# VH-VL binders against q9usg8r228to453: the designs that were tried, part 15

Target 1, 226 residues: q9usg8r228to453
Amino acid sequence: IPESAEWMNHLLEKVWPLINPEMFSSVADQIEDVMQASIPSFVENVRVASLDQGSHPVRVVSIRSLPSGEASESFSEKQASEAEHKDEPEQQRKQFYNFELCLAYHAKPVEDATSTSARASNLHLRIVFYPGIKGTVGFPLPIWVEIKGFVARIRFRCELMPEVPFLKNVTFSLMGLPELNVSAVPVAEGGVNIFGLPLISKFVNDAISAAANEYVSPKSMTIDLS

## First folded at step 5 (VH-VL)

Design s19 (framework fv_ecleralimab)
Fold by ESMFold2-Fast, scan of step 5:
Parts: C-alpha cells; structure tokens; sequence
Structure s19 (fold): chain C 226 residues (1-226), chain A 125 residues (1-125), chain B 107 residues (1-107)
C-alpha cells in the first residue's frame, strides 16, 4: 500500500457499510441486461435480484495527479490548440483537476461456506435463472455469486467553477477492463448442480466485464454536481 | 522541425556533481511535459524522471535509483530542460536522453514522442 | 514493481516476418508503445497505443496487445530494420517501465 493512500483507506472502511445499496441498482440493471441478451435457449429469463457491497471495503492502492490536458489530443494538436487560445481570458477557459485511482478488492475468506450471513460480508450478487423451453417456464434457480476480487484503474476529470461548491462536474473512465474474479456458490442444499457452477461463474464474469466495457476509455460517464 | 539537443555530459568522479542541459526548438516548450531517459553502455532504456508543464504546476517525479540525488528543472524563457546530478555513482554511467512526453487524458497513455541525440556521462575514478 | 520481459534476440530472413514479444502481467489492459534504436542513434517511436503508427513509419510495422503478451510485427523485413526494439508501458506503482530490449538481426 502506498503511504499517501492510507487516509483514504481508513475513510473507506468507515463509509463502505453506510453506502445505500440502492445506489448500485443502475449497475445491477446493466449487468442484468447483458445477461438477458446472452441467455442460452434453455433459459427463459434471468434476473439480478440484488447487488450488495457487504461490509468488507474496496481498497485504494494508489492515487496519481494528472496533467490538465485535452482528451485524445496528440502533442502537435495540443500545441496548436493552446497557441490558438492564448488570447482568451484565463477566467473564461475551463479549469480541470485530473487524477487517477487504482482500486483493488479482495474478498475475506469465509470459513463456513454454507452460511449466507457469513457470505454477505463480501461483495456479492444474487441471481435467479428461470429455465424454460419456448413457452414453458420451470422453477426459479437462485444462485449466490461472490466477487472474489477485482483491480480497476479509473481516471477522473473534475471541472472546477468559481462558485460554491467549486466542483461543477466529474467525468470518469476505466483505463482498460478491470481484472475480475467471481465465484458462484450454492444457496441451498440440493438446490444447484455443482458441475454447473463453473459455467455460471464464467457467464456472470463475462457479463460484468461486458457491462464495465461501456465505461472503458475512450468511453466515459459525467456526473453533474452543480 | 522538433529538435532536442543535450549538452553537459563528460567524465566525473564518484561523489561528484554534473548538470545536463537540453535545448528545445520547433514546439511550444512551456506546454510540454519533459523526461530524462538513460541508457548504460550496452544496456537497455531506463526512465530517470520527468517535469510537468507550467499549467500542471511544474511538479517532478523520479525513478527510485535517482530520487534524492537528481533534480529536474526547466527554464521556459530559454526553452531549456536541466538535470542536476549529485552524489554520482559508477552505475549512473549512461547516455542521457532528453525526451518530450505525450499525455493523453482519456486513453491513459504516456509515451515519449521526440528524443534528443543524447549526452554521455561517465562516472569513473 | 511491474516488469516487462522481451526475448534477448530475434533473427529474421530478408523479406520474411519478424515477431517481437513483450510479456507482462495482464499487459492487455495497458497501452504498449514500441521504440526502435539503431546502433549509435537515439530511440525512435515506431508504435504507440498498441497498434498506431507515427507519421513516417511504414505499414510493415504493426502491433497487437492481448492477455499477457504484446507483439510488434515487422513484415517484409529489410536490412534497415536491424535494431534494438523496446516495449514500454506506464504502471501506477512503477511509473514508466521499459522492456529489456530485443536485438533484431536481418539475415
């Protein structure tokens, strides 16, 4: 752990359990949409019933300040842009504060693998598969999917403004697909076929990766704070 | 068009000091991030450190082997980059290259676009 | 610290295709840049952003990057392609990392 990130990790440990799970509903919906688009012919429907962060937090590995550059601008283009704008008043130019975070998550070991309450301490998804052949719908198959770990690099561009609160918006982008490891586990004795769990783990891993790809550079998301 | 010319290299004894200069032309120097990269005789490339543009506060970062001994500075009025090398060791013997550093915010890429011819620093008794 | 691994040397016959690899843990999630250094000369950027070419670099030079391996491909090799080739990435824990370099010999 870099020493400069220690205070952020202490804050994250206190705040993580307080985050409203409803804030993850959009992410859960996006994962569900990707899964639904990829279901095999013997599955009629799939639903992400919940995405819960648990009590074990993500960790900030590093934070790095970045230059206030233009997006996707080559060295020559950057020179030309700045030369053409040299006569513009400084106060009318957009001002940015840019930085990059490297985040890592590693699930806590669960000694009692059959305990739902013990598993709930880690970041997890609850997924329900509805088997079916054309018009026939079978009984729902609930699956517990634990996020074993991930590593993500995220860049943030913060647009500043002179008025309170001085932060107009924040734009973020993933610097490549996150490294992701998930594991499907039984939620009830005899309720799932153990040989099917590795395929479900891969299916979920692929769906989360595909959902994350919508935020991978050069794609980004902007949150307006003003 | 773009040209970088290093100077100041030479022979120096262990524990000595040396200042390298890099004269830049053909681009707006004050807007550029600048790096020093070295290469020991017969060996590979090794990043030494960089200095950010004035608009990015002109901060510096250094590779672990040189941190605390080397200082990078710039004079935008003279279009010149400097490397002040103190407490020189025999393992600092290398050709030192001045390079422009291209930063692309959204792609996250930092690469070295233009390179000077290099200047040889030999640390020997 | 992050580390990049390149073969020490690669040989290619005139007119054939040379492939130079750059190995790194999950390097496919990073952006790889390639430099050519001819004897007694400064390095020259030949590929950036995994696969893009700077102006003046012939189409014979191409790059790819996936999984744990990035590759620089030089098709229709010419005598003038003899050089040392270095891959480079940026890593949050290690800053700028160069591979050890690969000497390309054209026979």
Amino acid sequence: as target 1 above (226 residues)
Amino acid sequence: EVQLVESGGGLVKPGGSLRLSCAASGFTFSNAWMSWVRQAPGKGLEWVGHIKSKTDAGTTDYAAPVKGRFTISRDDSKNTLYLQMNSLKTEDTAVYYCTTETYDFWTGYDYFDYWGQGTLVTVSS
Amino acid sequence: SYELTQPLSVSVALGQTARITCGGNNIGSKDVHWYQQKPGQAPVLVIYYDSDRPSGIPERFSGSNSGNTATLTISRAQAGDEADYYCQVWDSSSDYVFGGGTKLTVL
Scores: ipSAE 0.000, ipTM 0.442, lowest interface PAE 11.2, mean pLDDT 79

Design s2 (framework fv_ecleralimab)
Fold by ESMFold2-Fast, scan of step 5:
Structure s2 (fold): chain C 226 residues (1-226), chain A 125 residues (1-125), chain B 107 residues (1-107)
Amino acid sequence: as target 1 above (226 residues)
Amino acid sequence: EVQLVESGGGLVKPGGSLRLSCAASGFTFSNAWMSWVRQAPGKGLEWVGHIKSKTDAGTTDYAAPVKGRFTISRDDSKNTLYLQMNSLKTEDTAVYYCTTEGYDFWTGTDYFDYWGQGTLVTVSS
Amino acid sequence: SYELTQPLSVSVALGQTARITCGGNNIGSKDVHWYQQKPGQAPVLVIYYDSDRPSGIPERFSGSNSGNTATLTISRAQAGDEADYYCQVWDSSSDYVFGGGTKLTVL
């Protein structure tokens, strides 16, 4: 059953602008790697220069508590676990807290679309393409990519421990590919291929979706906090 | 083998009450989430409600048509699930199935892996 | 509230492939489970999590789910496959939702 997320959204609204963009470096690197693997033959290199959260936050649509504690598995999984660990010592028991979040993001309309600072209020990436033309490396093409919106459903498994900080690790998995809408916009840095912006938007959308697919269930990622 | 046996069905007049039981065996009942699903004669399946394991707070949830009238409970010492039905309406006439809920944390949704044979509840004058 | 739509009936010839659809708004983002119910019997889970088969279910049964439609596919249909088939999802606003059911007739 989904719980009320009002308090969490109030917290996110206050802390969102305070998040250090450096926290997103691993995500940016992953998106860059996917893009690099799929660049067209006439592009020599691609780089994600930055991934910034802006001032407009994501929203927690819902939070749902899932089976937790020692009996976090379904009865069929529990039966398999008990058969497998019938003679295991008590010290090998694990404690979990499990929950599911539904996150939504919708970019705030920008009154002056030509303003870089106004565009920076929304979640965005800065991407630089390096074209390779007839054996010469072309000038860099900086592109501003705005995340117009997304909807993601994420499950979290928190393994608990008796010692401070009481949280040993967090494992997460995406429950399906996120719904994602991005748009490439003109920038005031160097040359921009305005004709190619719809193709760039599609390329970036596909790359982010491909990167996200590496964490779609049954795949997961664990962050060790101990 | 997993077995679920419903009992307590019968004929009751509108506004009446009835209590259904489901005797479970072949698995660790205390760890299972349990559901009731009903099927009106010649109609499709409709979820009624469920009860979580005690480890997951033993909370209950109900479908809108029965909320406030039906109550689900469990007795882990007897491996038995109950459905208390009050203020019965003719629209509650159905075969009531006791089901176990399967749940895979990483795939994210609940399904119904084992079903009893059902017990018929008829609400008429 | 979230709703699932199934055709009332589908016919298939012996040995041919039957396809039963389950329509829902953005159902491809949800996990779909399928149940088989023969007359006078309790439902039996035949596919879970879009495409997985429980132990004992023949390889002839397969599933897919994308966009607004999930599909249960029964290859090399047999007389014993005649039954009502129900799709089911979990939705945060509606909890457990079943489709209306499809009667499969094997000719």
Scores: ipSAE 0.000, ipTM 0.452, lowest interface PAE 11.1, mean pLDDT 79

Design s20 (framework fv_ecleralimab)
Fold by ESMFold2-Fast, scan of step 5:
Structure s20 (fold): chain C 226 residues (1-226), chain A 125 residues (1-125), chain B 107 residues (1-107)
Amino acid sequence: as target 1 above (226 residues)
Amino acid sequence: EVQLVESGGGLVKPGGSLRLSCAASGFTFSNAWMSWVRQAPGKGLEWVGHIKSKTDAGTTDYAAPVKGRFTISRDDSKNTLYLQMNSLKTEDTAVYYCTTEGWDFWTGYDYFDYWGQGTLVTVSS
Amino acid sequence: SYELTQPLSVSVALGQTARITCGGNNIGSKDVHWYQQKPGQAPVLVIYYDSDRPSGIPERFSGSNSGNTATLTISRAQAGDEADYYCQVWDSSSDYVFGGGTKLTVL
């Protein structure tokens, strides 16, 4: 573990429980869309009721600065942009700060396996399946899905500007699909076949991975701050 | 479509000089980062140096074994990359490849997308 | 200086899976690229950014990178896969670094 990451992990431990789970709503919606597209014929609907971070934080394994200054688009992207502006290739000089984060999450073992509050200490999803029987509505099957662990490598490009707030935009991208392990458990003793839990776990794992794939390099997301 | 054609290789005595050229076509040369990579007979690949595009300051970087002896330059009007080799040593004997660099969004340094066929430089008395 | 270590040779039976390793200190934190070189030919990029395939490279080629080892995996090996394979990274202290190369023989 690099010494420079220690202060950030201390900060994450303090702020993690304070993060409003609704800040993850866009991620939850994307996971729900992927699930909805993949449901079998005997399930009419699926809903991600919440994605809650719990009290146990993600850990920063490492932070490293990438070469600072000017960053270039991929060769293919540069070729495409030049096809549009052949006679005017000169671009304004841009100042970037580039860095990479390696994040790891490992769920804490639950001391009291029967306690809902203890289980809620870990990062989890609450998912509701609606069985599709001749158009019948109102037979929800709630499932608790725990994130047992993940490892993600994320790169950030920060475009700087001289005027306040000095940060024009932030672009991030996943450097490969995160390693991910999830586990599904029923919220009640009855209502779900135990043989179905591994299928649900795989279904949710695949959906989260597919949602994450929308941000895997060379795909990225840019947040405009100016 | 992308084509890189090296030329200028040959036999040269230790301490001599040689200039390699690489003619590029099929892409916008002026915006590409260009590298030279060499391979001694029966040995592995070794990066020699690169030159950035004009928009990325046009700077050059070199591998330690050639720094101070080799100079990379480009002529964007002719779509041509050059490698000026001075004070040649027997260990410089290799096939020299001209290659384009993938312009990585994050670092500007990364991988080698397209390669020429190579030109052989033999340094021997 | 940063160094990458590859085995000198790897043999695989026709139709089986070949695995070529690339060892480096904390290589999992770097972007690893793989090149295929057939005798008398220039290298060809087959995997970039650890696991991505360039257009035209069959899905039998895949890559992974974690800890101190990156791996190029060639499933359902074909006679045409016989070649030397090189891994490559960029390092801030050493710039572009290549592995020593691995000769793949399809039996």
Scores: ipSAE 0.000, ipTM 0.446, lowest interface PAE 11.3, mean pLDDT 79

Design s21 (framework fv_ecleralimab)
Fold by ESMFold2-Fast, scan of step 5:
Structure s21 (fold): chain C 226 residues (1-226), chain A 125 residues (1-125), chain B 107 residues (1-107)
Amino acid sequence: as target 1 above (226 residues)
Amino acid sequence: EVQLVESGGGLVKPGGSLRLSCAASGFTFSNAWMSWVRQAPGKGLEWVGHIKSKTDAGTTDYAAPVKGRFTISRDDSKNTLYLQMNSLKTEDTAVYYCTTEGFDFWTGYDYFDYWGQGTLVTVSS
Amino acid sequence: SYELTQPLSVSVALGQTARITCGGNNIGSKDVHWYQQKPGQAPVLVIYYDSDRPSGIPERFSGSNSGNTATLTISRAQAGDEADYYCQVWDSSSDYVFGGGTKLTVL
C-alpha cells in the first residue's frame, strides 16, 4: 500500500515557486535536441528558450520506500564500494535511501488567457520556431506551451552526506513513459497561424515524450548536489 | 530483433547429467543478466538460476531445489548461455527456458523481458 | 519463503473485461510483473513494474498493485487473449517468485 504524502504536498506548495528554473536547463536541452531532429523542411530550426515550473506545484500521489543500501546495488557496485572503503571508517562509506514517487500535475485553469502572468503560473515551455525554406530567413515565431497535466512514476536513489545538510547526489529513473497533455498558444500577435497550433501541440507532446524516454528505466540521470 | 534459441534437451536417467545451451542474438549479450526458468509438464513457471554480466562480477545464484547440482555459465565471445545439470532427479523434468533479465536501476534485475522457445528435459527410468 | 496466489481459472465473455488477481503478503510494496503464455509457446512479458506495458502490448492490458493484491486487467477481451497468466515478484529471501498461473478462457 503506498504511504500518504499529505505532508510532502504541503512542503511542495511552499518550495515550488522557489526552485530556480535554470535547474531544468538539461531537460530543456534534451527536449530541444529531440525537436531539432524532427523539424519539417519549412522550419529552419527550433529553440527551447525556457522551461519554467510556474507557481502551481506538482502533487505527490504516493511515496513508496524501496530496498536501500546493499540490496539496491549491482554486485559490481557493491564490490567497488567495498574495495575503495575497506580501510575507511563506516561513516565515510556510501549510504543510500531509495524511494518511488507517483507524481501528478494538473494545470490551474487560466481565466484571463491574454495575461502572460496568469499563463506563467502553470508549468510551461517557451519555444521559438524559426521558419525558413532553403535560402529564406523567416522571423522567429515564439510559442507558449503549457503543460496541462502529467502522471509519472519516478524512482530516486539518494546518496547521503552525514556532515552536511545537503544530499551528495540524487539519481532518478522513470518507470515507464509519463502520461502527458500539452497545449500550445502564440505569444506574439499578427502573422501567427492559429490553425497550426494543434499540430504544434502534438509536435511538442511527442518531443517531450521522446525526451522522457531517455530517462525511462534502465536509463537514469544523476544530479550532483554536493 | 532479440532471439534466444535453446538446445541440448532430451531424455536422461535419474542421476545423469545434461548440458543445455542458449544462443543469443539481437542485443549486447555481454551486458545482459541471463536466467533459466523451467516449467514442469502441466505446471507453472519456476526460476532455476541466473548469471550476472561480467561487469557485475559474473556471479551466479540458484533456486534452492537445484543449488549444488546445477551450474550456470556464459561465453560472451559466442553470445551463449549454458546450464550444466548434474545429479538429475525426476522432479527436474521440465521445459527449460533461457531468458534475459530486464535491468532495474534500484533493485537490480527483477523481471524477464525476452524468452526463448524452451527445450524439454525428461528425467525418467 | 514468499508465496504468490492466483485463481486457477477466470472466464470472460468476448468484448468484456477480465481481471486476474495475484495475492501476496504486502505485495503492494513489491514490483509485480505479468506474463502471458499460450499453449506450446514461451511466456511473453505483458506488464512490468505493476502497470507498465512493453512495446507491442495493446493498451487493453493494464495492471495495478495495492495492499495484498495485484491485478491484471484485460479490457475488450479477444479470443487471442486465451492463455495462462503468471504474476511474478522479486523477494530478498526467495529471489524470483512466480504465482501458480491463471487460465483465462474467453467465452
Scores: ipSAE 0.011, ipTM 0.443, lowest interface PAE 9.4, mean pLDDT 80

Design s22 (framework fv_ecleralimab)
Fold by ESMFold2-Fast, scan of step 5:
Order: C-alpha cells, then sequence, then structure tokens
Structure s22 (fold): chain C 226 residues (1-226), chain A 125 residues (1-125), chain B 107 residues (1-107)
C-alpha cells in the first residue's frame, strides 16, 4: 500500500512559489540546446524565452522512505568521536535522509484560453522559432507551450547538518523518463498553421524528454542549499 | 548503462610501484563516491579504500594494510579514478576492482552497487 | 578490528531453500549487504540494508538481520544461483568489512 501524501501536498503548496527561478533558467537553457540541435533546415534558430512554474503546484501521489546510508550503530560512533575530539564539532559523520516521490502534474482548466494571464497560472514555456534557411535571418514566431501534465518518479538524498535549516544539500535522480503531455498554441492568433501545432508539440515534448534524460538514474544532480 | 573499466595491472617486484586507472561512464561521476576493493587469488573480498565526491569534501580513507602506501585520487573532468600503489608487497597480489558506493541514492554510501571487471596485480620476487 | 564469520560452504537441492549466515558481534545493530560472485566474474549486489533488493534481483532472494547473525535466504534455488556469497558491513573502527565468503552448491 502506498503511504499517505496529504501532508506533503500541503508542504509543496507552500514551497512551490519559493522554488529558485535560476533552477528553471538552467533547465530552459538545456531544453533550448536540445531544440537547437534538432531544428530542421527550414528553421534558422530556436530560443526558449522563458520557463515559468506558474502558481498551480505539482502533487505528491506517494512517498516512500529509503534507508539511511549511515550505519545502524550511529550512537556508538558518535560517542567514540566525541570522546576523542572534545573540542571538535560532533557532526563529523555525514547524515543522509533518503526518499522517493511520485509526482503528478495536471494543468488547471482555463476558461479564456486566449488570456495569457490566465494561462500563466499553469506550468508553461515561451518558445521563439526563427523560420528561414541557414544564413538568412527569419522573423520571430512565438509559441506558447503549456505543460498539460506529467508523472515523474524521483529519488532524493538529503544531507543533514546540525545548524538551521538542517539541510545542507539535496541530490535527485529520475527513476525513468517522466510521462509528459504538452500542448502548443500561438501567442498571436493566426501566427502558425493550425496543422503545424501537433508537430511543434511533439518537437517540444521530445526535447523536454531528451533534457530530462540527463537526470535519469544513474545520472543525478546536486543542489547546494548551504 | 553504468560501466567501470580498470587498467594498469601487471607484474611488479616487491618494493615496486603501480598506478591503476578506472574509466567510468553512464553516471554523474563527479557526484559519486568511488572505492577500490581487491581479491587475492582464491581468497575473499577486501576493501582497499575510497574517495568521496568533491561535494562531500573529496576526502579519502584507507584500509589499515595499505594506509601510507596507497593513494586514491580522481579526475572528474576525465571521469577517471586512480589508485597509486607504492612499496608493494607480495600480499598485495590481487584482482583490483573499481566500484561505486550507493550510486542509486538508496543509501548514504555504505555498499558497492556497480563493479568493474577488475585488473590483476601480481607482486612477485 | 570488527570481523564477520561465514560458513565456507552450503549445499542446497534444486528448488529448496538455502540459508547463508553472517555472524558478527551485535551485527543486528549494523546494516548488512550481500554480494554474489560467479567464477571469473565481478561481484554483484543482491541485497542491501539487510533486506532490500536492487532492481533485477529476483524476489527469491531475501535477507534478515538480528542479534549476532544476519542471514541471506535463497528460496526455490536454481542452478544459476551457484556462486560465492559475501556479506559486508560498515564499522566505525574498521570501515568496510567483508565476510570470508560462502560457496553455494546447488545439487
Amino acid sequence: as target 1 above (226 residues)
Amino acid sequence: EVQLVESGGGLVKPGGSLRLSCAASGFTFSNAWMSWVRQAPGKGLEWVGHIKSKTDAGTTDYAAPVKGRFTISRDDSKNTLYLQMNSLKTEDTAVYYCTTEGLDFWTGYDYFDYWGQGTLVTVSS
Amino acid sequence: SYELTQPLSVSVALGQTARITCGGNNIGSKDVHWYQQKPGQAPVLVIYYDSDRPSGIPERFSGSNSGNTATLTISRAQAGDEADYYCQVWDSSSDYVFGGGTKLTVL
């Protein structure tokens, strides 16, 4: 039976607006690099203008605690260390808290789908394509890409520290490629052929999946919080 | 796919030196704690030493039999782990394995989850 | 220094349950990991933190740890389970310690 995640969803709702925007800038750059490498000959350039988390948070479907990497005899080890080094910090050993989260995101329905303000409440990308043959500058074609939903299984390793906030760093890894559903719409009406939107949606989906693959186990990323 | 490939093993005389290399791929090497484990012919496994990630201070620890004689280092730009063995003794004869510690983040680095094929070091008079 | 004791060999009949023990002073307070090694091959992690299985390891493999003895249990033994098995712990005074290994023979 999956463990209850209600308390985690309450915490995530409070933390969502506090997520570092620079983390999203790095992800946006990585997605842009993947896209740039994959553009067809009739597109001169592509740019990810922004990646915005919006106000609508992801949800924790389940949480599973994983064993600590420290030996079970932490008490004896700590006492031995304290006896030998009376004037040194007690926390000489690393303490880790490990857990696995299953996260799900589902975009909130928007009544006026043409309103950029209303759509900005959901996780989205703003992408600019520059159509043209290489060596000829094209005009910008802005596209709004909404993340309709995703499901991801992520493992976290948290290194603890004795001082507030008690969390020194977090390492994470994806336990497989996330399930991802995106939808592309033009920022300006008539900006693209309606039949081209599914192709753009697939292109963006593939690029995000390729970028995410850089964090799929056994690959990882560490965020320093100290 | 995680791959660890050891190299540099061979025959040396007692008192000699050897440097082993381990080429790593398929994971974020710079975040991994790396160990060396050896196995004498027909004998059991014996931990030699490890090196922590630079995020975890990049410190090294060694088993008593090799402390002061062996040095572990890493080059994160080349995804390579090294074992410098000095003042070799006949009892150092073994297959030396390069291995990762807790790479899947199930733990805080107490076990060895991926292993290379090993490289044989023979110390003979 | 901390020491782990394993029997030199254990035999099991095909389809029966094999139990390999790992003895250590107060080992139940430590976290025990188990490795399988086939001739000419590198070791493979089969159990970690007393009872957890890595991906790809069949559910026939299980572990327990209490008091002075940890046990690796292999149910419905198969010919392919023939190997040397090593237990391993971390100890504050000895760092990483391996048992002497147990050769499992499937009859």
Scores: ipSAE 0.000, ipTM 0.490, lowest interface PAE 11.1, mean pLDDT 80

Design s23 (framework fv_ecleralimab)
Fold by ESMFold2-Fast, scan of step 5:
Structure s23 (fold): chain C 226 residues (1-226), chain A 124 residues (1-124), chain B 107 residues (1-107)
Amino acid sequence: as target 1 above (226 residues)
Amino acid sequence: EVQLVESGGGLVKPGGSLRLSCAASGFTFSNAWMSWVRQAPGKGLEWVGHIKSKTDAGTTDYAAPVKGRFTISRDDSKNTLYLQMNSLKTEDTAVYYCTTEYDFWTGYDYFDYWGQGTLVTVSS
Amino acid sequence: SYELTQPLSVSVALGQTARITCGGNNIGSKDVHWYQQKPGQAPVLVIYYDSDRPSGIPERFSGSNSGNTATLTISRAQAGDEADYYCQVWDSSSDYVFGGGTKLTVL
């Protein structure tokens, strides 16, 4: 049974443009690392110049609670606790709140598809390829990649604590690879091979999927809020 | 690459005991929930029991047919899961699979990685 | 005790679509997972959370879950798809429950 997330979508529409782009730097770096490992021999470097959320937000499709977990810490030399900084029961017994979030994104239609400003309203990446040919004037090849859409299911495990901010850490994991549709689009600021864009779209799609795979169950990421 | 290798299976008489081991590699074993699933010859899959990670209380749960007779344990320093089987019955004859539920995550869901299994035959 | 019902066998012609059902009381409110098992091999997860695919599982495999029936759909069936298929849920009263398994034959 799906749960209504209307209030979350109202909030997300208000805060989406206010999100600091620096929060996406880790994601951009991960995508760049995957692309760098997969570039052909005639390309020396690749860089994700920007990952911009635009003005059109993601949508929360559903949210549902999961069974709560209780964990009793087993003492070990490598997991030694600091008894003086916490009460013994709180240090040994952990309280978790678990939930699952389904997110969807669909790019906003634009009337002038050739307009760079209009396209910038949607979630996009700017990627720069550096050719490995010596003796040429060093012209980077900039490529614009628009995120046409995605559907992602993310599970969160929140470790609670009695003191503010009441969250000690948050662990999240993707429930499978997100459904992802990206499109490389022409950018009129250099030598862009427009006929190679479908191949570039696949290369970028594969790189984003591979980067996302680092967070697909059973893999996870923990954010320490202390 | 996640790899699970079971060992310890064999022929044992009714009322006997046997200890199975599962050697794990390619993931952070100490964070994973681990399960045993069995399959009798020519029959379907049946969950036996699981053990949670230390972060999830390290507790164990067992299917009704084995409760009180089987014990699941883990040695995180050796990346090894164990199934201690006592008071074995002919009905316990099966291939026993070691499987992960989730690496450092919410269990009670699915089994994502499986070993090749080890055969336990309980017969006089 | 919660129970899952699967047909014993399903046949499909090469290149056609196979559908394997998993029946359970109000199963649409549960998360359904599917496993493929070939003779002499360990099971392999092919669908989880009703419709999601693990990496390495081809897009020909899809799932749905509604009401009292979950369905595994295999489009453009290949000889290599011959296997036993098991559905699985978790239930608070019964823990992990597997269906009886369905043998898929590709003709």
Scores: ipSAE 0.000, ipTM 0.426, lowest interface PAE 15.1, mean pLDDT 79

Design s24 (framework fv_ecleralimab)
Fold by ESMFold2-Fast, scan of step 5:
Structure s24 (fold): chain C 226 residues (1-226), chain A 123 residues (1-123), chain B 107 residues (1-107)
Amino acid sequence: as target 1 above (226 residues)
Amino acid sequence: EVQLVESGGGLVKPGGSLRLSCAASGFTFSNAWMSWVRQAPGKGLEWVGHIKSKTDAGTTDYAAPVKGRFTISRDDSKNTLYLQMNSLKTEDTAVYYCTTEYDFWTGYDFDYWGQGTLVTVSS
Amino acid sequence: SYELTQPLSVSVALGQTARITCGGNNIGSKDVHWYQQKPGQAPVLVIYYDSDRPSGIPERFSGSNSGNTATLTISRAQAGDEADYYCQVWDSSSDYVFGGGTKLTVL
C-alpha cells in the first residue's frame, strides 16, 4: 500500500464508528426497491429496516491521480459570455481533477458468533419480510444480513472553482460491478427460518448488486457542492 | 475485438505535408483519449500528441518537437482520429502508431495500438 | 523536460527472474505503465498504474514503483518473453514520456 493510503486508513478507522447510519438511508431505500420488485407471491412486503456500518471500517487499498485538465465552455455558455463581454474576448475554462479509489472490506471474525452485539461490529443490514398474500395480515420476519466483504473501484471527477470551497461538483462511477459476499445469519430478533438462509443470502446479494449496477460505468452520479 | 487501423503514410519531401488517419472500432471511441506515438527505425517510442475525450473538453497537447507543425483532430461520428503533419523534417521519419491512452468512464486499461503506418521524409 | 532511464539490455536464464528498471526523478509519485514490443509488432501493455495487470497477462509479470526507481519483474522467464520493454509516465510539464527501452534476452 502507498503511504498516502495508510494515513487515510488510520483516519477511517477512527471516524468510521462515528458516521450516522441514517446517512445510508438512500442506499437502503434503493436496495429495498430492488428487493420489493423481486419478492415471491407468498411474501407481501419487504423492508430494509437499517443499513449499519458497524465499527469495522472499509480500507482504502489505493488512490491514484488520473489525467486531469482544463475544459472549454460549452457552445451555449460561450454565446452568453460573448454577448456580455464582446469587447473582451476571454478564454474561460473549467478545471477538473480526476482520481480513482480502490476500496476493500472484509468482515472481522466474531468471537461470540451467537451474540447480536458482536455481529453488529461488522457492516450489516436488518431486513424484515412480511409473509402473506396482498391484503392479508402478516407478521414481520426479521433477518440479519452480514456483509462479509466487498471490493470496489470508484472513479471521481471533481470540477474545481476559484471561489471557496473550491469544489463545484463531484461525479463518481463504479469501474465494474463490485465483488460482493453477503451472509444471512440466524436470528437477531427471532423468527428466522434457518433452512432458507442460503436463499435469503443470494436474494440480498443479487439485490445489492442490482442496486450497485445503477452506478457502474458508463453510468454516474453527480453531487453539487456549490 | 478492439481495432485501430492507421492509413495515409508514405514518402514525402522535407517541408512537405501529410495527413494520417486512424479508424477505430470495438469500443466507445468518443469516451477515449487518443494519442499518436512514433518510432524511428531502430529507435524507441516517442509520444507525439493526444486529443482528449469530449467529456474532457476535446483539447489537444503536443510534444515539443512537433508543436506548431502537427495538428490532431477527431471525428467521433466516424470513429476516426487524424494527424495533420506540416513542415516535415527528416527527423520525423518513423512508424506512426494510433493508440488509446485513456478512457475515463469505461476503464483505464484501454491501451490499444494499431499496427502503425510508415512515414518517410527524404529527398 | 522529464526523462526516464532504462538499461539498454538485460539477460535472464530460462526459469529465472528478470528485473528491468526505470529511473526517473521522484518517479514513485507518478503512475508507471510498461509495454512489451516484439519484433515487427505493435507494443502491448503488460503493466499499468505501477502494478496492475491487464486481463491475459500472466501473473509472472509484476511491477513496483517507489522513490526514483520503478521495476518490472518477470518471474519464471520463458523464451516468449524476449522483447523490448518500455516504461512510460505522464508528467505535467512533458505529458507522456517513454523510457529508451530495454531488450530482454532469455538464455
Scores: ipSAE 0.013, ipTM 0.509, lowest interface PAE 7.4, mean pLDDT 79

